# Designs tried in a protein design chat: VH-VL binders against Uncharacterized protein B0228.1. Part 28

Target 1, 207 residues: Uncharacterized protein B0228.1, of Caenorhabditis elegans (q09220)
Amino acid sequence: AVVTPSIENHKMENASVTISKVPISHRPRGFTAGSDSKKLAVQRFKLLISDFLSDAQLSKSIDVAAVGMHKGKSMDDILDDVYTRLRRTLSTKQISELAKAQKGLVEDLDEKSAKLVKARVKRMIVYSFDPAAEQIHKYATRPSMAFALIAETINERFVGSVKDLIRDVLTPKEYDIFRKHYHPHIFKLDNIGNNTEAVRTTTHETF
Below, E stands for the ipSAE of ESMFold2; O stands for the ipSAE of OpenDDE; V2 stands for 0.75 times the mean of E and O plus 0.25 times the DockQ between their complexes.

## First folded at step 17 (VH-VL; framework fv_utomilumab)

Design z2 (from y5 with heavy chain L105F, light chain S92T; at its last look DockQ between E and O 0.49; V2 from the best seeds 0.00; counts 0 for: pae E 3.6 > 2)
Fold by OpenDDE, look of step 17:
Structure z2 (fold): chain C 207 residues (1-207), chain A 125 residues (1-125), chain B 108 residues (1-108)
Amino acid sequence: as target 1 above (207 residues)
Amino acid sequence: EVQLVQSGAEVKKPGESLRISCKGSGYSFTSYWISWVRQMPGKGLEWMGIIYPGYSDTNYSPSFQGQVTISADKSISTAYLQWSSLKASDTAMYYCARHEAYDYFWGSYEPFDYWGQGTLVTVSS
Amino acid sequence: SYELTQPPSVSVSPGQTASITCSGDKLGDKYAHWYQQKPGQSPVLVIYEDSKRPSGIPERFSGSNSGNTATLTISGTQAMDEADYYCQVWDTSRDHVVFGGGTKLTVL
């Protein structure tokens, strides 16, 4: 009686990582003048997320995002719109830097894995900004309000949470590789307060 | 509508110089890569090289390195393939093809989505 | 240099399924694209990123890629599908484009 071992198809339960939506509790206080809010958003973006883009590029990107959010577009579509617009305005240096980072990412991983990593990062960004987008869609009656809400959304706590989320959805290896090629010039992935470079001592156990 | 329009057929003698062109329209010419592809009579597709017109960065297949020059004039949305001295073995159809840069922020590795109509180059004594 | 290998020819009867393979080292880790070329015409993209169809390409065209082999599948093959088919990848290490040798599909 050849006991055919029943290969229990362990259904890898797609652990739906219920990413707890960080409740954006902040009711928009007194909206400063729209132009100032937009500038603030640009500054906060540069400080907390990335200084890779110029002020003009960021300003235009925020315009696209604000309009998209106001219209109730998905954050995914908004990011694509922003990206499409940015493609036309990138400097040679910026393109070169992006190309280098991409090449490095693909070299350390592979073409498909690199794409998946970027897709996951994009998803986390989309996920994180969705609440803000919804709020803007519901409550922003003017572009200035949208800018103010964007500026308010881009704060240290929020950005920190997004960074943590990105870290959590990537494997340690993927994250290290991603960080290697994109931090800090393209993306500031480290939290301002946590200079603790967790020297993950890869104990190469030399077996 | 996106179009790549190549220059007309060429008949040349060995030793002559030649430059063929590929003009892009209907899109931002500086935002896409242009590759040149050779197809010898009855043979397959051979990638020759690539240029990014935005900053005129070029890369060549090892087989074509030093054999041809790829260039672009972004002011007229035109890419070029040139020979300093043609050989009989250069007789082939030459295609230009567009692809999106993979190096952008969210970029994917894009295929050749648009092709020129081809330029037939005949080199005979 | 990275190389892609295709069978030189594939034959299929009308209405049958044609399969064209493309082989390369760890090809499954790369995105494969497929082009159709009819006599006297420029290549046309028929499959990109292993399995995606451009607008205007019939649903009978499909693709897969795993391990070391990408496959273009044409279900319900028609006479008009007779053409040369080329697979293509990016060698990202060198930023080179690599084409397969091409496969002539004959509809008998």
Scores: ipSAE 0.332, ipTM 0.740, lowest interface PAE 2.2, mean pLDDT 86
Fold by ESMFold2, look of step 17:
Structure z2 (fold): chain C 207 residues (1-207), chain A 125 residues (1-125), chain B 108 residues (1-108)
Amino acid sequence: as target 1 above (207 residues)
Amino acid sequence: EVQLVQSGAEVKKPGESLRISCKGSGYSFTSYWISWVRQMPGKGLEWMGIIYPGYSDTNYSPSFQGQVTISADKSISTAYLQWSSLKASDTAMYYCARHEAYDYFWGSYEPFDYWGQGTLVTVSS
Amino acid sequence: SYELTQPPSVSVSPGQTASITCSGDKLGDKYAHWYQQKPGQSPVLVIYEDSKRPSGIPERFSGSNSGNTATLTISGTQAMDEADYYCQVWDTSRDHVVFGGGTKLTVL
């Protein structure tokens, strides 16, 4: 990525932080917002969330998400659009790994509990991203600006807070089983710079 | 429109081989599992086995393990059910049906949402 | 292996409520799905995940599942509802599909 200049020559004034819980920073100077911002979003996604998907799969997923956010679609609908597109591009190895993770989750919990765990995880993602998607709809005057705002949303603090919410809405047993089958290859659940607190948190809600 | 189109009725003699087909259209063939279901005359539905065309893995009912072969050719969106040596007791209607396959995160075990029209297999001397 | 049991037949008068049961050990821990099969036709999904209706299925079809028993209920039963009905679960430990034996619903 490299340089962080102010946005120049744009008609949009993008300096308000009073209505967003997600920090928004300026993009690096010296690159186009569209292509460089999307590459940054891919890099951040792989670092913080998941390296299961290829760069091409992630790039297309970000395209779908950016269009949905620009149109003001709900985060639920945006996630459905992304997953519908994404599953058509999965390799045989990726499909097998997802199937194995799902089977393991069901075997260690049960069919209904496994579905509820996944629904609660999805709900926390939607809850966390809805405000950011609303801001992207409000402020992104061009498609390229949506990429920049998406890249800025995917940061350590924000992603870490989503991971904390996921841990909080699952029982310790549910979280440990979900982590066993999905972490780290499919979904990264530890914070960067791991410590013993993350492990203790997955087994205790109160100290 | 999603369709599962099966091959036509078959009349065979005991000991003959047979392969019947199920062609999917109107959807991404490798995104769904295909099951084969037997229904003997006047009887209920019996699950025979399943294939995931994306990686050609199969899982058979214990009642049918070793008696049939389930396969797929994803290049033509077609699943197959095959016998190496038919018996008179194989006389039945055979259905293919699809389940949504697992996706990245939100998929789960799914019901059969679309069924083929059935293939009647008659085995008699 | 996991087994499901259904009564072989159920008869109702037009307009009455039909109840078709499906029994299995700890069935309430599993999602039950229901299929309708009319004579000479392929099965059609009418209820999934215990109680949900696919689009195009009339509201008179409903379902429940608790304990060891799932129930398909048809209120205001019509002559066109005369069919065989099958419950189905996944035996997820074996990755197997399990069907009930089927129930013939007769509308007299």
Scores: ipSAE 0.333, ipTM 0.677, lowest interface PAE 3.6, mean pLDDT 83
ESMFold2 (binder alone), look of step 17: mean pLDDT 91; pTM 0.942

Design z3 (from y5 with heavy chain D57T S108K; at its last look DockQ between E and O 0.61; V2 from the best seeds 0.00; counts 0 for: pae E 4.5 > 2)
Fold by OpenDDE, look of step 17:
Structure z3 (fold): chain C 207 residues (1-207), chain A 125 residues (1-125), chain B 108 residues (1-108)
Amino acid sequence: as target 1 above (207 residues)
Amino acid sequence: EVQLVQSGAEVKKPGESLRISCKGSGYSFTSYWISWVRQMPGKGLEWMGIIYPGYSTTNYSPSFQGQVTISADKSISTAYLQWSSLKASDTAMYYCARHEAYDYLWGKYEPFDYWGQGTLVTVSS
Amino acid sequence: SYELTQPPSVSVSPGQTASITCSGDKLGDKYAHWYQQKPGQSPVLVIYEDSKRPSGIPERFSGSNSGNTATLTISGTQAMDEADYYCQVWDSSRDHVVFGGGTKLTVL
């Protein structure tokens, strides 16, 4: 009697990670001049997310995003629009760096897995910015208001939460690989306060 | 409508120089990559190289590196393939094909969605 | 260099299912595209990203990619489907395009 082992199809229950919508409680305080708000958004982006892009590139990207949000476009479409515009302005060096990162990611994973990792990252970004986009769509009556809301959204707490979310949706291996190739030059993935985790990986190899 | 229109058929002798063209229309020329593909008579498709007109960056297949030059004039939305000295073995159909620039951020992968009509190059003594 | 291998020819009777394979090392980890080329014509994209169909391509065309093999499947093959078919991948590490050797599909 050949006991055919019943391959229990472990239904990977898609744990719908109910990502608790962090309530953006910040009512837009006093509207700084639209120009100042956009500059602030650029500055905060560079500081907290990525300094890979120039101020001009970021400024234009924020313009595209603000308009998209105001029109009620999906954040996914907005990111695609931003990239579509941005790619036209990238320097050879920037392209090379992106290509290198992509190459590394694909080498350590594979093309499909790399794509899936990036897709998950994108989804987390989309998810995180959706509330801001909705607010802008509903309440921004002028571009300056959109810029202000974007600038307000891009803060340490918010960006930290996005980074944590990205970490949580990737396997440790995927995250390490992604970080290896994209941090810090393309994406700042470490939280400003958590410098402590980089030290732990070096100690295990010596025993 | 998106179109890639290539220059007409060429009949040349060995040793002559040649430049053939591929003009894009109906889309943002600088937003897409242009590849050149060779097809020898009765043979398969061979990728020769690629240009991103927006940056004038090129990459060649190892087999075609140094054998041809790929260039583009973005002002007239035209890509070029050129030989400094043709050989009889260069007799083939040459296609230009478009694909969107690779999305290095999100991993968008685009195939050759549009092709030129081809340029027949005949090199005979 | 990355290489793709296709059978040189496949024959099918009208109404039958044609399968054209493309083999490469870890091809399943890549995205495969397929092109149809009829005599005297330019190639036409028929499948992209392993299994997606461009607009205007009949539903009888389908694709899959796993392991080391991508497959173009044509269900209910018609006489008009007689053509050369090429698989293609993009090597993002080198920014190179790689074509298979092509398969001549004959509808008998």
Scores: ipSAE 0.163, ipTM 0.689, lowest interface PAE 2.2, mean pLDDT 86
Fold by ESMFold2, look of step 17:
Structure z3 (fold): chain C 207 residues (1-207), chain A 125 residues (1-125), chain B 108 residues (1-108)
Amino acid sequence: as target 1 above (207 residues)
Amino acid sequence: EVQLVQSGAEVKKPGESLRISCKGSGYSFTSYWISWVRQMPGKGLEWMGIIYPGYSTTNYSPSFQGQVTISADKSISTAYLQWSSLKASDTAMYYCARHEAYDYLWGKYEPFDYWGQGTLVTVSS
Amino acid sequence: SYELTQPPSVSVSPGQTASITCSGDKLGDKYAHWYQQKPGQSPVLVIYEDSKRPSGIPERFSGSNSGNTATLTISGTQAMDEADYYCQVWDSSRDHVVFGGGTKLTVL
């Protein structure tokens, strides 16, 4: 059996908040193969993370990621590869929406702060997915096994943990500004299974 | 490896049209922005505008909006700068320069890492 | 409308340190890039993102950026460093490129 994944912790030196470790599966469970697993990954991505991208754009992105993971590329390089190929397929409307979000982020923060916010978000994604990528490299005998693991990784608990980590690595002000410009149309930042509700107490009498 | 090769020097009269070119090689042409930069004799660098050939997106400096047209033909990896009616004040050196495509996801603004050799345009009666 | 200001010239003796300034409102909130242009040649990137050196640029070139001022510093200045130097930023609100007016470095 293939059961030797590892986890690697990455701490951002410039963060004001100590980052908690995100739980990650070290063992493949219930692998299914082929196109059905990729379709499931696409469906889960749209439900939990973002429906900004088309099925075709997501399917291609998953192909690029799976090949990179199978070949043992770093998660940093895999994300860069995915974005580089994806941006060539974006529609004029998608480009306009991304440009507006970026300009808003820079206007509310500044160029350097906006870059740091995005770098921290990228680091959390890398930190969270590195163990899964390592597992795929070590034992997946076919690219189709990578699709199954990717689909299994994209679940409510894991995605929720990544969203919580992103919130924790940003200051409240940075997070509010990032959310203002990106949520929900570009990134879903609220968890589906967990509702955040405000609790209000009003004074009935005052002395 | 990476090269930006511009068309040769031009001598023109006021009122004539002109199109100069910038051919990229050794890299993925549609993955980079191309800017045009004017340098008048004895003067500094002046940004004219930019094109992203991958999406055919252009943006112009206010000083040059309506004065020039920036275009690209990605099938031959070439960007263009063109005038419909030259003025004597268009006498200058014109450079093309590239930078990595604007990264809306990761928010990166790259410097101009490669420049063409320049095209001298002389406009006189 | 964002403007960058540079001194028109700076003179130094060989072996001395040259400092070339670039001033703009809240410039420290932007990434500054620096280009060297020798007579009859195209500009060449020498510093990017305030203080980073591209491959092939000597360690005697350094940069800083804070407040309203970015500075290009050349230590141990050599005759071959004689050139025009330009600072550059992106005006991200307008997606415009802004160059400084340039500084002529003369090495005596």
Scores: ipSAE 0.279, ipTM 0.664, lowest interface PAE 4.5, mean pLDDT 82
ESMFold2 (binder alone), look of step 17: mean pLDDT 92; pTM 0.943

Design z4 (from y5 with heavy chain S31D S108N, light chain D95G; at its last look DockQ between E and O 0.57; V2 from the best seeds 0.00; counts 0 for: pae E 4.5 > 2)
Fold by ESMFold2, look of step 17:
Structure z4 (fold): chain C 207 residues (1-207), chain A 125 residues (1-125), chain B 108 residues (1-108)
Amino acid sequence: as target 1 above (207 residues)
Amino acid sequence: EVQLVQSGAEVKKPGESLRISCKGSGYSFTDYWISWVRQMPGKGLEWMGIIYPGYSDTNYSPSFQGQVTISADKSISTAYLQWSSLKASDTAMYYCARHEAYDYLWGNYEPFDYWGQGTLVTVSS
Amino acid sequence: SYELTQPPSVSVSPGQTASITCSGDKLGDKYAHWYQQKPGQSPVLVIYEDSKRPSGIPERFSGSNSGNTATLTISGTQAMDEADYYCQVWDSSRGHVVFGGGTKLTVL
């Protein structure tokens, strides 16, 4: 049998890279896209992924991500960089909520299982965004151009696909427990609208 | 080079107050939890409590809740352990130790990788 | 609260293998860490996450953890290994650190 049917049967070129194929170089000359595109990325992130962070925290996180992608860093390294810098700006309430979610996850699973669940979630994020990060490195001549590509990548279809991958790599029990402690305040794990069954069917049954 | 440097030995009488310190250097102080650990003469290690200096929240062992106060001053990278009224039974070696609390999102219950040199507190007379 | 139990002492001859146990309910579901404390010194991490060695710890130190028991194993035990050894886990549901009572290793 296939160890990870949702990943191994998934067409890589259709999963994430095809979402953001248009080069930014077609933008009008002299137009400064950085600030407008960054604000759009922040708003899309809050709508689709998480409203746990403030606009200022997200703006700084996007700055770190854009620089990393421009420099060609892997998404794994970029996520680590983002959290390292973001951590110094988290409020006591935000830290307490993250700690509570972690304690709940460990209580309902166990320490080793909780670590594996989190590692698999992180791997799906990396898997999904790595191709887009490579495209940004290849085509964005400066970090401000990366903002536009980041904003384009964060859309309903792409984010929905990432959420479906996360569901597919966890057992139903693991997913229910992860969702119980992280959704919706830390991570929005439900899809917007009625797309869940169609996307899950395609991902679930494609191996 | 990561270091945890504790304040010097203390000789006190019952009923006196005391605050001892643990200064971290060579790392980002707010990226780590600091625990205090008691070791009575000839005895084992006893965890007293923990602080995350980034938001000064604490979690105490039930045996030490209400007996001590753990605090931190992140501007000088220093954690503190404080008694309002010492008892003879508080005579012990007190260690600070750090563990990475760097990434609560991804689960980072880590071992104590660095320990302070210890502060001997003697309560007598 | 979660508790860990260690034997108070273990004695071995030089060159023999020492095994120090740490027992707790469902301990194999937790990551066990081990510290060495020589007389008059601070504890030093020797094994973490059941079986991993920090840089600088001799390869004769190893560890395992399954069921209710974690074990620190020292092969080819040397006189310099004479110390107190403590196991440690997190009681993650309460956010507490738990130490075993300690084991005095004597090398005769």
Scores: ipSAE 0.301, ipTM 0.687, lowest interface PAE 4.5, mean pLDDT 83
Fold by OpenDDE, look of step 17:
Structure z4 (fold): chain C 207 residues (1-207), chain A 125 residues (1-125), chain B 108 residues (1-108)
Amino acid sequence: as target 1 above (207 residues)
Amino acid sequence: EVQLVQSGAEVKKPGESLRISCKGSGYSFTDYWISWVRQMPGKGLEWMGIIYPGYSDTNYSPSFQGQVTISADKSISTAYLQWSSLKASDTAMYYCARHEAYDYLWGNYEPFDYWGQGTLVTVSS
Amino acid sequence: SYELTQPPSVSVSPGQTASITCSGDKLGDKYAHWYQQKPGQSPVLVIYEDSKRPSGIPERFSGSNSGNTATLTISGTQAMDEADYYCQVWDSSRGHVVFGGGTKLTVL
């Protein structure tokens, strides 16, 4: 009696991670001058997300994003527009760094898996900025208002939540690999204050 | 309509220099990569190298590294393939082909969606 | 260097299904593209990203990619499908394009 092992098709239940929309509670307070708001957005972006891009590159990217949001474009389309613009302005060094990161990601994973990881990351970014985009679309009557809302959106709490979301949608291995190649130069993936874990692993080997 | 138009057939002698061209139209020339592909008579496709016209960034197949020069003039939406000294073994059909710019952020490896009509190069004594 | 291997030739009767294989190390982890080249013509993209069809390509063309093998399938093969077919991938490690050796499809 050859007991055919019943391959239990473990239906990977697609755990629909109900990502709770973090309510952006911040009503646009006092209209700082549009130029100042944009600058603030650039600064906060560099500080909290990535310093990979120059101020000029970021400024223009924010312009594209603000206009897209105002027009009610999807965040996915907006990101594509931003990227399309950026790729034309990237320095050779920046291109090289991105290429290196991509190469590393693909080496540690594979081409398709790398693409999927990046797609998930993109989706989390899109998801996270959707509420802001909606607000801008609905309420921004001037570019300066859009810039202000973008600047307000880019804060430690928000960015932290995005980072956490990215971590949660990736496997630990995928996250580590992604972090390995993209943090901190391209993307700052660590939350401000969690630098304490890197020190603990070195002490155990000496006893 | 997107088109890649290549220069006409060439008949050359060994030792002569040659530059053939590929002109893009109907699209933003700087937003796409151009590859050159060799096909020897009765043989398969061989990738030679690639250029991003926006930055004039080039990458060559090891087999063609130092053997040819790939360049582009974005002002006239034209890519070039050049030999300093032709050999009889360079007799082949040469194609230019377009593909979307490498997506460094999202990891898209695009196919060659448009091809030139080819340039036949004949090198004979 | 990454290499792709194709059979040099495949023959099929009209109306039958033709299968052209492309083999490479962990090819299933990459996106494979397929090109058709008829005599005296430039290559034409017929399948991209393993299984996607460009606009204007008949539905009889399909593709798959798993393990170490990508496959171009032509169902209900027609005389007009007689051509050389090439698989292609990117070697991401080097940023190089790699073509297979090509397969001549003959419709008998």
Scores: ipSAE 0.065, ipTM 0.680, lowest interface PAE 3.2, mean pLDDT 86
ESMFold2 (binder alone), look of step 17: mean pLDDT 92; pTM 0.946

Design z5 (from y5 with heavy chain D57Y E110T; at its last look DockQ between E and O 0.49; V2 from the best seeds 0.00; counts 0 for: pae O 3.6 > 2)
Fold by OpenDDE, look of step 17:
Structure z5 (fold): chain C 207 residues (1-207), chain A 125 residues (1-125), chain B 108 residues (1-108)
Amino acid sequence: as target 1 above (207 residues)
Amino acid sequence: EVQLVQSGAEVKKPGESLRISCKGSGYSFTSYWISWVRQMPGKGLEWMGIIYPGYSYTNYSPSFQGQVTISADKSISTAYLQWSSLKASDTAMYYCARHEAYDYLWGSYTPFDYWGQGTLVTVSS
Amino acid sequence: SYELTQPPSVSVSPGQTASITCSGDKLGDKYAHWYQQKPGQSPVLVIYEDSKRPSGIPERFSGSNSGNTATLTISGTQAMDEADYYCQVWDSSRDHVVFGGGTKLTVL
């Protein structure tokens, strides 16, 4: 009687990580001039997320995002639009750096796994910005308001939460690999306060 | 409709220079990459190199590095493949193909979705 | 350099299933694309990203990729399917495109 081992199809229960919608409690205070708001958004983006893009690139990306959000486009579509636009403006150096990062990611993982990791990261970004996009769609009557809301959304707490979310949806190995190739030049993945995690990886090799 | 239209067949002698062209239409030329592919008579497809017209970024197969030059004029949506000095061994069909290069942000690599009709190059003494 | 190996030829009777293989080191970790080339014509994309079909490609065309081998499968092969087939991948190490040697499919 050849006991065919019943391959228990472990249904990977899609743990619907109910990502608690961080209530964006901040009612847009006083309308800073639309130009100032966009500049602030650019500055905060560079400081907290990535300084990989130029001010001009970011400014235009924010324009695309603001318009998309105002029109009620999905954040996924908005990110694709932003990327499509950026592809036209990236410098050779920027392309090279992205290529290098991608190459490294694929070398440490594989093409499919790398794609999945990036897709998860994208999903977290989309998820995180959805509330802001909804607010902009509902309440922004002028581009300046959209810029202001974007600028307000891009803060240390929010960006920190996004980073944490990215960390949580990746395996430790995936995260380390992703960080290895993308941090800090392309993406600032470390939270300004948590300098402590860089020390833990060095101790395991000595035993 | 997306089209890649290549220049006509060429008959050349060894030592002559040649530039063949591939004109894109029906899409944003600067948003896609163009690869050149060689096919010798009765042989398989050989990737030669690629250009991104938007940045004039090029990359060559090692076998073709220094043997050919790939360029593009984005103002007329045209990519070029050129030889400074043709050899008899350069006799082949040459294809241009559109490629959305690897999405470095989201990890998508698109195939060659559109191809030119090919340019036959014959090099004979 | 990354290399892809295909059988030089495959023969199939009409209505039968044709399988064309493409082999490479850890090919299953890559995305494989497949092109059909008929005599005197340009290549046409028939499968992309291992198993996806472009618009206009018949459902009888399918693809898979695992381990070291990608496979193009043509179910219910027709005379019109007689062509050369090429697999293709991207080599991330060099940012190069790599083609297989091609397989001539003959429908007998």
Scores: ipSAE 0.054, ipTM 0.663, lowest interface PAE 3.6, mean pLDDT 85
Fold by ESMFold2, look of step 17:
Structure z5 (fold): chain C 207 residues (1-207), chain A 125 residues (1-125), chain B 108 residues (1-108)
Amino acid sequence: as target 1 above (207 residues)
Amino acid sequence: EVQLVQSGAEVKKPGESLRISCKGSGYSFTSYWISWVRQMPGKGLEWMGIIYPGYSYTNYSPSFQGQVTISADKSISTAYLQWSSLKASDTAMYYCARHEAYDYLWGSYTPFDYWGQGTLVTVSS
Amino acid sequence: SYELTQPPSVSVSPGQTASITCSGDKLGDKYAHWYQQKPGQSPVLVIYEDSKRPSGIPERFSGSNSGNTATLTISGTQAMDEADYYCQVWDSSRDHVVFGGGTKLTVL
């Protein structure tokens, strides 16, 4: 009689694609907790992954991720938690830019293919970061100590490997269309070794 | 329990203003979009527009652009549909419905999982 | 703007299978959702993302979507299934919701 509908699946599974995990390089042990480590993680994220988000948005996202990793949550759950917190803080301009990218992806593919592409990208991030998240769970004695481990994980070689894996798990057409609408504004898909631009010394926040 | 509770039925005359409400409870109001849907007597469902209460971001159906105003008050978890000057042709049932905020990064549009009970608006000369 | 077409009515005997169609250009490229509306009640989600059932919806409700047509199928139709049924998609390019015109299911 009375039906309370629910949506049980908040992520897309792609069973037709075989995904290899990116190897995790050996990392220094004895990380220390500190505000400087979180600032470093923010700076590395902006340099290697995306400058779409503000320092405050990234700092909050790293807080959420550090707690989740310290608690041993799956990377799937951690990414969902991060997104849930981020969407509350996105500016109207950021929402408009994400909507434009999504509309472009749907126009050039279709709604179902666009969702599949995004699910595959997310799954590559999950598989790539799972070993690092396990290391952080094992070795960080408190959530704040995870900041140093997160900052060390976000390095040129590791991030480059994740970007290469994303390229490999999409068809050339899918990758070109995803890149067309998301690179470099939302996600940086080229490795910094291919681009010798100087490191930025200032940050311009969007509101 | 998730609920969308709408304001009571209205009987109005042409030219009068009206604001009807939709109060959400049992969930994080800022995690969901609210749409307004019109159903004229004996007719189907017509989407009027949507609001994301966290940002007051709105998007209107072309058929309703400039005809109504959609707004929200986050502090009391309430969305509103408003007319500055009602017409007899505005006589209809009006529903609010929610869907999870669109996940532009990881997902696609979601369906309307909960609906308000409806507000009957009657506009007669 | 994107349009969806449904038959105005479908009639079925109790225990028979009812099929309600929803037609649109390249509809199979979109996720179709279905709502049931009984007289005097608000719509209720019965199928989402073409073929998924929300918690509490009987197994006799199923859905499919390919080409230009989405179909809501009710097997073993019961008198309580008598209602209006609406298909719905998002027009992602315009960020708009589109409903079909609705189908009255009669169970005689």
Scores: ipSAE 0.353, ipTM 0.689, lowest interface PAE 3.3, mean pLDDT 83
ESMFold2 (binder alone), look of step 17: mean pLDDT 91; pTM 0.940

